# Ledger of designs, part 35: VH-VL binders against q86iv5

Target 1, 237 residues: q86iv5
Amino acid sequence: LDSCSICVDFVGNSLNDLLNIILNSGVIGTCGDLCSAVPGGQIVDTVCDLLCDYVGVDEFIKLISDVDPDPIYICEKISVCKTNDNAAASLDLVQINPQNGTVGGTFTLSIAYTVTNTIATGQLAFNIIDPTGNAFGDAVLLVQQSPEQYTQQFQFQATPSEQESFPNGLYTVQALVCEGSCGSPHPNTYTLANGTTTFTISGADSSSMSGAGSFSGSSQSTQTGAASGSGSGFALF
Key: E = the ipSAE of ESMFold2; O = the ipSAE of ESMFold2 at other seeds; V2 = 0.75 times the mean of E and O plus 0.25 times the DockQ between their complexes.

## First folded at step 11 (VH-VL; framework fv_ciduvectamig_arm2)

Design n5 (at its last look DockQ between E and O 0.75; V2 from the best seeds 0.00; counts 0 for: pae E 2.7 > 2)
Fold by ESMFold2 at other seeds, look of step 11:
Order: C-alpha cells, then sequence, then structure tokens
Structure n5 (fold): chain C 237 residues (1-237), chain A 122 residues (1-122), chain B 110 residues (1-110)
C-alpha cells in the first residue's frame, strides 16, 4: 500500500474519533497527546503520529475540525496525496443487471471508464436512488490512475432493511468519476464524467422486511491488470 | 480556586420545566480547556450524566439520549454561568442535581457544585 | 439501570487491598481510555480519584490505582483506611460523545 491510500484509510476510519477527542480534550499541545487517545492499536497510533508530525499538530487539528471534513482533502492538504487539476476521464458504460428484478434479488452494476489524463487522487462513485428519493451507494479510491481503460463491478442484494426497504418502482443509478472526493466543494476537486442508468423492482409486499444489503466491487485495466477496490464513502449528489 | 455555585427551585410540578443555574468563579464558561455538565443522582438510578455545553471555536452541546428531546444546556458569558432546562418533568426526574466542570484533559469531572435536591410532585 | 456494572458493595479490613470492577461495552469502557473513578462520602459531592484509567490528580494517594482490560475497568485501594469508607463510582466517555456512570459501590471498612 502507498502512503496516500494509508492516509485516506486512516483518516476515513478515525475521523469521528479524532473529532471527539479534539472536542472533549480542549487544548491539545502535541501529536502524542492526540494520537495516543485514538483507538485501534499501535499501527493506528504510528500512522497518526507520522501524519500529525508531518504537518504539525495545530494544522492537523484545524483540518480535522473543518465544517465538512473530507479524508481525501485532508490527505491532499498535508501533501501525502497528489492532485491533478488537469485530470480527465470519460464514462464508457454504466450498466445494471438485471434491469428488471425483484426484492431479495442480486443486482450487478458494471462501470467502464477511460482515463485520458492521470487521476492523481480521486473516486469512482455511484448512487442508487429509490422511487421515494432515498439514496444509497458506494465509492472506491483511485490513486495515480494512469491513462487506460478500466472496469469496475459492484454487487448488492435487494434485501429490505431499516435503511432501505427496496419499494417497487423505478430506481436511478448515477455514476461519477472524480478527481478528489465526488461531490465535495473542496479545492482540486472535479467531476470528470458522469453517467446514469435505471432498473426496476417489482413483486414486493409493502410490509416485508427481513435483512440487510452489502456492496462488493472489483476493478480491471487492459494495461495494468485486474484490481479490486472498496469505497471510502457514499457519494450523494 | 475554581468554584461552582448552584441556584434554582427545589419543587417543580409535573409537566413543567425544571430550570437550574450554575455560577462559575475562578474560571470562564467560555474556557477552551473546559466543558460544563449537569449530572443528577437518585437512589434508584445513581449518577446520570445529562448533558454539557462547551466552547471550541463555537458553542457545542452534547446530551444523554434518555433526555435529548427535553433538555437544553445554555452558557451565559455575560454572567459567567450555565443553565439546565429540562422540559415536561415527571416524578422520575426527582433527584439531586449537580453542575460539574470537565477540566481534566482526559474526560473527568474535577469540580462539582454543592448539589440541588429537586422534587417533582403535585 | 446504570450503563456500567459495578458490585453493589465490597468490604475489607484496615490494611487490606480491595478491588472494585466496572464493566461496560466496546462503545464505552472498551473504546477510549477516558475512564474515571469518583469517591463520594455521605452528603458530599463526588471527588475524582482517577482519570484516563490510571492517572491520579494532585493530592490523591498512591494507594488508589486503576487498570482496564477489554470492557472492564478496575479500581484498587491498597492499605485500606477508615476514611476510605464511601461510595465509589466509575464513569466512561463514550464513542457517541456522552458520559455514562456505573451504579456505584458502597465500600465498608470493617
Amino acid sequence: as target 1 above (237 residues)
Amino acid sequence: QVQLQQSGPRLVRPSQTLSLTCAISGDSVSSTSAAWSWIRQSPSRGLEWLGRTYYRSKWYNDYAESVKSRITVNPDTSRNQFTLQLNSVTPEDTALYYCAREGSKWGAFDIWGQGTLVTVSS
Amino acid sequence: QSALTQPASVSGSPGQSITISCTGTSSDVGYYKYVSWYQQHPDKAPKVLLYYVTNRPSGVSSRFSGSKSGNTASLTISGLQAEDQADYHCSSYTRSSTFVFGGGTKLTVL
């Protein structure tokens, strides 16, 4: 793993804890004071100390305490993740199968995209918007994605839960390729391409709920071989 | 020397609002190294943290889930005090109420008020 | 019912050591190191004994020590003295930015 991915993963997993520690403790004078309080063991403490010492405790706290904290943005501001204001990509395919399914069924979202100028640190993200306007989705981190063709698949099961009941009707899928965090207002952030598709769910009882859904993803390149990814957040638009 | 002095009514009727005040001397309610809490104690429930107010570039509040819909804790910087308002009280809110400072940098209540016994009954 | 579980009472003779447990969950005692202990004599406000699991404020005797393992914190009082007879409370800061307390333990010095 590269330093950018390690930074984004650490910040993404520890951001709420860092904020809770900062707000509860008041004045924090050293990185050691902050980082020793973060749960997750010795590796997490070490990564915290390295990142915090690199930028200085005061600036690190300021970045964590931002009104809309963003793991990619934070890692860019401390120069662990690179930016490319000229990043460019296009979406070749946004496809969902089956296009007509049922509650409890499994859906596969396939996205193909072409990078035409390197994505330094960005995301491939999607939202699925149900008939009532409720949205769910995922994103995968893209680091130093060279000009090439890529494919990514995400899979979910339409199992009703407290978060999403999967009502009958038309669902809209939105996909984005971004430099920076998709949907973020922060500097060095760009939506490079977007695409949509739809699918339907039919045959569900109005009162039936029985479980939870999850996401799985993979990525492939014709020049760099196959890769897989996991999201660093939901990209609501 | 930091001290907390409580004031407020000792008897409140059901469905009314319980209002208590905690005056601070020797420290500031806007101190960026402190937080200001209300905690109550009863024989049946023991100590219960209710909520706090504190300043960290802006004012924040945190409230216990059990009272979140009914509680407000407010600072008053001009009088150097903070208040508890607990709406829609019932006899289960009968308790000894403390204000407290969280002044230890690692989450502890180092200064306590004298306590105010509040009875909720008709 | 309190969020943290303590024994209702414990007793010991002068000079002995006793230990009071405080059991919570992975969202409180088991999450951060913000565990504190308070001593309360009758008709008095609680007084902090330990913070950050093991740290003693100035003026607190080294006879009081603390530890934590998993979801359980412990207060140990060595060299028990008559003035140690009091109620003892544990507290934890939670992952949800709240505090929770144990039910309290009455210590009787025999």
Scores: ipSAE 0.483, ipTM 0.776, lowest interface PAE 2.2, mean pLDDT 87
Fold by ESMFold2, look of step 11:
Structure n5 (fold): chain C 237 residues (1-237), chain A 122 residues (1-122), chain B 110 residues (1-110)
Amino acid sequence: as target 1 above (237 residues)
Amino acid sequence: QVQLQQSGPRLVRPSQTLSLTCAISGDSVSSTSAAWSWIRQSPSRGLEWLGRTYYRSKWYNDYAESVKSRITVNPDTSRNQFTLQLNSVTPEDTALYYCAREGSKWGAFDIWGQGTLVTVSS
Amino acid sequence: QSALTQPASVSGSPGQSITISCTGTSSDVGYYKYVSWYQQHPDKAPKVLLYYVTNRPSGVSSRFSGSKSGNTASLTISGLQAEDQADYHCSSYTRSSTFVFGGGTKLTVL
């Protein structure tokens, strides 16, 4: 793993804890005071100390305590993740299979995109909007994506849960490729391309089931290697 | 030198609102280095943290899940005090109520009020 | 029905050491290092003995020490004195920005 991915993972996993520690303690004089309180063991504490010491504890707290804290933006501001204001990409394919399915069924979202100017730190993201307007989705971190063609697949099972009941009807899929966090108002953030597709769910008894859709992501390219890690959810663009 | 002085009714009827006040001397309710809590104690439950208010560029509140739907803790900067409001009380809310300061240096309750025994009965 | 589990009572003779346990979960004692201990004499408000698991405020005897392992924190009182006879409470800050207390431990000095 590269330092940018490590930073984004740390901030994404620790943001709530950092905020809780900052608010509970009031006065924090050193990065050690802040970071030693973060759960997750010695590796997490070490990553926290390195990032915090680089910008200084006051600036680190300011970034964490912002009204719209964003792991990618934070890691860009501390210069662990790079930006490219001229990043460019296009979406070649946004496809969901099956286009007609049932509650409890498995759906595969396939996204192909072409990078034409390097994405320094960004996301491949999607939202799925159910017939009632409720949205769920996921994203994959993109780090130093050189000009090339890429393919990503996501899978989910339409198992009803508290977060999403999977009602019968028409679903809209929105896909985005971005420099920076998709939908973010922060500087150095751009929606590079977007695309949509639809699918339907029909069938029995979504009112009696409870569960959550599962998500998995993979990235494939003639020039790229291993599948990416898990993404965080996002609400709506 | 910091002192907390409690006041309020000591007898409350079931279904009514319990209201207590904690006056602060030697510190400010708006101190960015402190947080201001209500804690109660009963023989059956021991000490129970109820909630807090504190200022960190804006006002925040945190409440215990067990009372979250019934509790409000408010600062009053003009009188340098903070209050507890606990709605819809039952006899199980009978307890010795403390206000307390959480100091930033301690991350713990370093200053306590004198305690107010509140009885909830018909 | 306290959130943290402490023994109801412990006892010791003057000069000996005793240890009081405080067991919670991975969401409180096992999550952050914000664990504190309080001494309470009859008819008095609690008084802080330890914070951040091990730290003593100024004026607290070095006879009081603390530790934590996993979901369990411990208060140790060495060189037990008659004046140590009191109730002892533990507290933890939780991952949900709340505090929880133990049920309290009555220490008897024999």
Scores: ipSAE 0.428, ipTM 0.751, lowest interface PAE 2.7, mean pLDDT 87
ESMFold2 (binder alone), look of step 11: mean pLDDT 92; pTM 0.949

## First folded at step 12 (VH-VL; framework fv_ciduvectamig_arm2)

Design p1 (at its last look DockQ between E and O 0.05; V2 from the best seeds 0.00; counts 0 for: pae E 12.9 > 2, placed apart)
Fold by ESMFold2 at other seeds, look of step 12:
Formats: C-alpha cells, structure tokens, sequence
Structure p1 (fold): chain C 237 residues (1-237), chain A 122 residues (1-122), chain B 110 residues (1-110)
C-alpha cells in the first residue's frame, strides 16, 4: 500500500521490459514514450509515469540501465524508498522441517529474526542449493521494519521439473536479513545477519506411471545441467 | 537520405560460411537512434529476421533462435558498414538476403537494402 | 510455420476498403506496441507502411490505417487503388528481443 512497496513491485516486474524498450527505441524523449510501451495495462502505465516523472526521464532511464540494476536500489535512488546505513538485525532461528524428506514432499523453512535498528528497505531472503549446485529461493520485501521480533515461513514442494530435479543428497539453505537487496553490490546495502542450515532428500525415485527408466526435461548433457536459471536476481550471495 | 548497399557472393557451398556486407550512407552504424538488421526471404519461410547489431554506449547483438548458434552480425565503424556471417550453411539457407535499418522510435524496418539472392548449392 | 498468422490472400475492387489481419501471441503482438506493416511489390524490397500499430511514416497515404486488439493487429486500406496490388507483411517485436513476421498476404485488386 506504500509508495516504496509499489515502486519495488513495479520495477521488479517491469525491469526486463523497460530494458528491452529502452534498447529497442533508441532515444526516448518523454516518460510517456517509455511508459506507454510497458505491458500490464493502465495501472502499470500510471505507476511507470508517476515514478518516471518524479525523477525525469533521463535519470529514470539511467537508473534502469545500470550495469547491475536492482529494484530496491533503483527505488532508493528515486527517493521513494528510504535507507538506513545503521540498520541492524539478528537471526534467532533458521529451521527447515522435515530435515530428512523425500522427493515430492513439502518442506517448511521457518526464519525468526530480531530487528534492533529499523530496516528502512530491505529483504528477508533464502537460497536453497541442491547437491549439484543448482539454486532456487525467494525473498520478502521489508519496509520500515521497526525494532521487534519477527517470524516468517516459506514453503515448497520438492516436485521435479526441468528447472530443478530434486536429486537425492544434502541441500544447503542460506538465509539472509538485509538492508537493501540481499547480495547486491550497490551502496546502502548491508547483510545484517545470515544463517545456514541443511536438509536431506532421500528415498525411492521411481514412478510406476511415468519417468521410470526414461529421460525427462533437458538435463541429458552434464549431470549438473539442472543448475541453469533462477528467479528474482536475489539468488547469488 | 539514408541508403543501404549490399555486397557479397551469390553462391556458397554447403558447410561453408556465408558472408554479406551492408554499406551505409547518410547515417552512421554507431547511431544511437538506429539498429542494423539482416532479414531473409524465401518461398517456404517468407520473411525471417535473423539478427541485429546496435550501439548504446557499447555494442549489442540480438539473434533469432533458429540461427543463434551459427550467426554473427558485426559492425565496422571505420568503413561505416555491418556484416552478416552465417556458418555451416545448408540448402535451407538459400534465400534473398536483405539488410535493414530499424529507425528511431519506430520499432520497424524503415530502410532496406536492394537484396542479395544467395544460393547454397546442394 | 510463420510466427504470425495472416490470410494468404485477399481481394477487393477499386474504391473498396479491405482489412488484413495479423494474429500472434501474448509474447509478440499482444506484448509490446511494436507492430509494423510492410508493402512489397514484385521484385522489390519491402516498404514500411505503418509502425507502432497506427503510425504512418512521411509519404505513406492516409488510406492506410492500423489497429490492434489483444493478440491481433489489423491493416486497413481504404479507397483501394490498382497500385495497392502487392504483398503485405506484418511484423512484431517480441518479449525475447527478436522480431517475427507474418506469412504475408497477397492483395489482388480486381
């Protein structure tokens, strides 16, 4: 509901489209030229125009075209999101349940953390690294999070796909609490706390209906070929 | 007035590299208001965009998935031209090849070369 | 096999209005407004008629107009003339930073 969250959501969802429009259109003279081409309908165009007009089209394009563009950083440079270089937090709990599960099972990651100095604009984030090095994860935006204790839960099913096969073995969970975008090299970005835990996946693999003795997906080349692709741009830290 | 003049061989043997050149007059290959594309036309495939090169603080390329592993589009700022290299050609690459300019704010091909019919002998 | 679907042919009489459709997907025609139309006479290079769905370059007759709804773009030629007999191609920029073309439409002026 706040301007910072709206900005981060817009930039996060539209960044690739904005980059493609900027590169394809050459010189863009007005916010309308840029924003009218962004897909997503009237509300997306309105948010785009509002943010672009706030800083001016040239500055907006520069921020989007940054070598390592990052939605939180862009919204901080626009001054819609605040920063706190003295933000502080600790991780009280990083726990995954079950610690020993099976392919197709549901895993719940529970993170408890204490903010000791306000997080102005940051993230609570995690990565899960499979035995082959393939990673996936997610994050929650934290805006003006006052000193207090907080808990969050993330849930996923270990359902094999072309992006992640969920091989048997040891998995590593990395959890972070950050001011700014976790893993970002940009100014005003800090890892406030980090934690690691592990879990295992084991058990019988075969499905009598399908997949037994056959190949699936695009993982035929290298045994670690299931590592390609990840979401949010958060995944690397 | 912007004009594009094509040159290059009309016959190429299978497995060899097709190389075509597009000379630009009235504009610069490094113009930040343009991008420079290769497009081909055949009876079986119609018009087919192959790839482009363009300058926006540095050089960029985009390529069609159908040829991405075999294509290179290179600018040459000293000669004010750009080239197509298509490796490992087959008879399916027989077509009329065009170079084209994508103009400022158009998202469209506003200037075309004269076309070069290239036959890949089977 | 072309990425965008156009009718193979269309015909009309002088003075008539005709419309040529171009149907793509939500990843091309339905994604950006970078949809363009080209006229091609025999043995000639294509010539742009419309860009950005509706815009005409200088020197293109106001008889050519365009529109888009969802995944379908349309070219309308009003006041059909003998010189309009040609092939017409649509093109769209895609979300993957590529261009795709329709299969082309042969317009016959009766």
Amino acid sequence: as target 1 above (237 residues)
Amino acid sequence: QVQLQQSGPRLVRPSQTLSLTCAISGDSVSSTSAAWSWIRQSPSRGLEWLGRTYYRSKWYNDYAESVKSRITVNPDTSRNQFTLQLNSVTPEDTALYYCAREGYSYGAFDIWGQGTLVTVSS
Amino acid sequence: QSALTQPASVSGSPGQSITISCTGTSSDVGYYKYVSWYQQHPDKAPKVLLYYVTNRPSGVSSRFSGSKSGNTASLTISGLQAEDQADYHCSSYTRSSTFVFGGGTKLTVL
Scores: ipSAE 0.008, ipTM 0.518, lowest interface PAE 8.9, mean pLDDT 84
Fold by ESMFold2, look of step 12:
Structure p1 (fold): chain C 237 residues (1-237), chain A 122 residues (1-122), chain B 110 residues (1-110)
Amino acid sequence: as target 1 above (237 residues)
Amino acid sequence: QVQLQQSGPRLVRPSQTLSLTCAISGDSVSSTSAAWSWIRQSPSRGLEWLGRTYYRSKWYNDYAESVKSRITVNPDTSRNQFTLQLNSVTPEDTALYYCAREGYSYGAFDIWGQGTLVTVSS
Amino acid sequence: QSALTQPASVSGSPGQSITISCTGTSSDVGYYKYVSWYQQHPDKAPKVLLYYVTNRPSGVSSRFSGSKSGNTASLTISGLQAEDQADYHCSSYTRSSTFVFGGGTKLTVL
């Protein structure tokens, strides 16, 4: 477990705790006082202290209060995560199976990519866009990905929920491999490659339309792959 | 106004435990805007921060490396005070002991007790 | 021995300016901006003069000012007066959530 992955995981998992501490404490006199209150132990306290002191308490609060905070960018600013402005990669395969499925079915997204110049700190990310324009997705943190070929799989069940109803129609899958956080406007951030595929959902399972008192379904994604670093605990679309 | 009043014995035998109390008036030991420290002063070492206690959703302690195996600083919310316990004292622990408030936004000791001269001698 | 290095003594004549240094490491003075200075007259508790490197509490003379560069903080006393004769201590919050003090500086007003 490397310090970059720990930093990104800290920011991704600690934003709500940091905001709650700031709101409930009223005033924080030092970065040490703020950071010692964040759950997660000595390594978490260390990353918190370094980031807070480097940018100053006021700027740190501003960064974490942003409407779309960027854990990778923050960890790069404190030099815990490295950057490579010359990172390069290609997407070799974006494949969804089955291409024609049903509500309640399981879909497997397979992504293969080739790194041609090291990705220092980046993401492999995907979005799935339903026929109405609603999107869901996930990402995996990439740390020091040397030139090589990699594969990653994601799975989800098309189980209707309040977050995604899985209407009949055409779905679009978009995959990205990035240096930095995919879609971020921050420095040292690049979309290195993108790819798309589609799939269709037709028909509906009548049990998924059960009344509110009996409804228990959900949609989710799973990750399986060779990518390095901790991707758990924070997901940017 | 905030005041700190110290109490405790002034003479302690080697190998015994030094115990001091700091009573707080005008503020609360559980204030989320403060921390509560013990600091000592001797001719050979000058001022030396020993440790603190403070409340931020739960109680925390921090101790100086030089004493961390022997020190305990405890809050007492019912009496609005905090205590120093320093175990296994030696003559090198002879000093003038202060309690102090670490003020919010200060990062500094803005209120000090009157001081208690503690002698460790047989 | 003290964690922060101060000169043992400094002296100056009334009306002059003097500067007292406080040198630590990248884990204390060089890490945070939480550096503070204290004045101590004989038989009295220390009194805070500066906090956050440069900030002066209410009631502290504007003749006291502070700065920091790298691992060294400085206290400057301008317009030196007889009442400034005292011991001066620096303190820094550390990366390990502790405080450290300098060894103190005895200021003599000539």
Scores: ipSAE 0.007, ipTM 0.422, lowest interface PAE 12.9, mean pLDDT 82
ESMFold2 (binder alone), look of step 12: mean pLDDT 92; pTM 0.950

Design p2 (at its last look DockQ between E and O 0.02; V2 from the best seeds 0.00; counts 0 for: pae O 7.1 > 2, placed apart)
Fold by ESMFold2 at other seeds, look of step 12:
Structure p2 (fold): chain C 237 residues (1-237), chain A 122 residues (1-122), chain B 110 residues (1-110)
Amino acid sequence: as target 1 above (237 residues)
Amino acid sequence: QVQLQQSGPRLVRPSQTLSLTCAISGDSVSSKSAAWSWIRQSPSRGLEWLGRTYYRSKWYNDYAESVKSRITVNPDTSRNQFTLQLNSVTPEDTALYYCAREGYSYGAFDIWGQGTLVTVSS
Amino acid sequence: QSALTQPASVSGSPGQSITISCTGTSSDVGYYKYVSWYQQHPDKAPKVLLYYVTNRPSGVSSRFSGSKSGNTASLTISGLQAEDQADYHCSSYTRSSTFVFGGGTKLTVL
């Protein structure tokens, strides 16, 4: 566990609360004033205080209040997460199994990638685009990923929900490896590699809404080193 | 070398108040990196978090909804301890009571007291 | 009823691997990464095994590992040993600044 991962997790979880506090509280004079108002009690308040005190309350508020705030970018500007403008990687495998499935079936997305110059703070991200153009996905944080080969798996069950009905047809999977947040316009952000694959859902009426999708990730090392993390929400890029 | 030592009565009558004390050694009840909790264990409910106290420029409390109307957790800085007060007890409050430190800053109870078995009976 | 759902018991033979699940809601296990696991031997207080889903305190064997997906956290014990026979509890911090525990799982090493 490192301070960069803690920062990105805190900012990602608390960004909306922080923005609301800043907008509705008028003058905030100390980190304690800001951070004590963040929901989450002693644990969250302590992380908030540590990060805020590191740069000072005025700079912290400025970074949070950016028009297009980005947890990785914010943590890089705080200097808790490092950047590498020379980061480099390639995608070795983007594979989904089964390639032909049904509504309600379980799909496993496997991604293998090789880092050739350290990813200082970045993401492994994917989108799945359904036949109508609707997309869903996820991302995992990569911190100080040394040159090596890595693998990651994600699972989902094709259970129709309000966000995704899983219609019959061809699905496209897009995978990205990035320095910085994938799809972000901010400085020090690069798409290092991308890859695609496809799969098909056949033989079901996908017009109904029910349930919710979820994702699981794991990381495997083929030589030395590892990458891991759990994503939340949907990654659209 | 942080240790928690519990004390208090083992038998309480229904409708009375259960009071327990947890003495802290090797740390301070006013530590900015810790919170101080009471947790109980019974065969019917397993482990159940009851509430906590902690200091950040002033004292704060959080309580479980199930006991919020009956519970008070108080610090005592002069004795370096904290107390549980649970009002209007019933036989369902019979349990093994633990005090614990939330000390990893990542939401875990890293130090536990030895436990106090409290029986509520007529 | 406990706020988090664990199996009442699991068993395994020495050398095997087992997993213990802990299912909550989007307001606890699914909200933060503040999920922890505790081992409890008979007549002893619980002892923390994992925190922040995957992290082991100093002195905890690498045979213990954790994961989380959606509203479910998992504890995996590989290479079961006789001393692993104990009760195992999960805990989650909630969006309401409280803690909740699972009902506990009794692990029997056969």
Scores: ipSAE 0.054, ipTM 0.599, lowest interface PAE 7.1, mean pLDDT 84
Fold by ESMFold2, look of step 12:
Structure p2 (fold): chain C 237 residues (1-237), chain A 122 residues (1-122), chain B 110 residues (1-110)
Amino acid sequence: as target 1 above (237 residues)
Amino acid sequence: QVQLQQSGPRLVRPSQTLSLTCAISGDSVSSKSAAWSWIRQSPSRGLEWLGRTYYRSKWYNDYAESVKSRITVNPDTSRNQFTLQLNSVTPEDTALYYCAREGYSYGAFDIWGQGTLVTVSS
Amino acid sequence: QSALTQPASVSGSPGQSITISCTGTSSDVGYYKYVSWYQQHPDKAPKVLLYYVTNRPSGVSSRFSGSKSGNTASLTISGLQAEDQADYHCSSYTRSSTFVFGGGTKLTVL
């Protein structure tokens, strides 16, 4: 893993804890004072210390306390992740299989995209909108994606949960390729391409189910290079 | 030397509002290195943290879940004080009430008021 | 029922060491290192003995020491003295930005 990916992963996993520590402790004089309090063991403490020492504790606290904190933006501001205001890409394919499925079934979302000017730090993101307007989704971090054609697949099981009941009807998939975090208001952030597809869920009504949804993904280059990633949580943009 | 001086009624009827004041000397209620808490003590429950107010970039409040719907803790910068308001009290709210400063890095109550015994009855 | 579990009482003779436990959960004692200990004599407000698990404020005797393992924090008093007879409380900051206290431990010096 490169420094940018390590930074984004650390900030994404530790942001809430960092904020709680900052607010509880008042004036924090050193990165060691801040970072030793972050749960997660010695590796987390070391990454925290390195990032905090790089920009200084005061700037690090300021970035974490921002009203609209964003792990990619934070890592760009501390210069561990690069930006490219001229990044460019297109979406070649947004496809979901099966087009017609059932509650409890597994769906595979396939996305192909072409980068035409390097994506320095960005996302491949998708949003799935159910028939009632509720949305869920995920995103994969893109770091130094050179001009080339890429593919990514995501799978999910349509298992009803408190977050998503998977009602019968038409679902809309939105996919985005972005420089910076998709949907973010921060500088150096651009939607480079978007695409959509649909699928349906139908079948007999079965209202008694339990479980939670999750996503996993991989990417494959069709020519020379490859990108990889795994997303977690829901992306709403 | 930082000191906390409490004031307020010692008898409150059920369903009324308990109101206590904590006056601060030697520090500021708006200190960016402190937070200002209310803590109560009873024989049956021991010490119980109720809530706090503090200033960092703006004013913040945190409240214990058990009283969250009934409590308000407010600063008063002009009098250098902070207050407890606890609505709809019952006899279970009878306790010795303390105000306290959280003034160490990594959160501890280093300065305590003298305590106010509040009885809820009648 | 207190959020953190302490023994109701402990006792020791002058010169001995005693240890008081404070057991919480992975959302409080087991989460952050914001664990503190307080001494309270009869009719007095609590006085902080330790913060951040192990740190002593200035003016607190080095006979007081602290540790934490998993969801359990411990206060150790070495060289027990008559004035150590008091109630002892533990406290933890929680993942939910609140504080919780133990039920308290009455220390008797025999």
Scores: ipSAE 0.341, ipTM 0.691, lowest interface PAE 3.4, mean pLDDT 87
ESMFold2 (binder alone), look of step 12: mean pLDDT 93; pTM 0.952

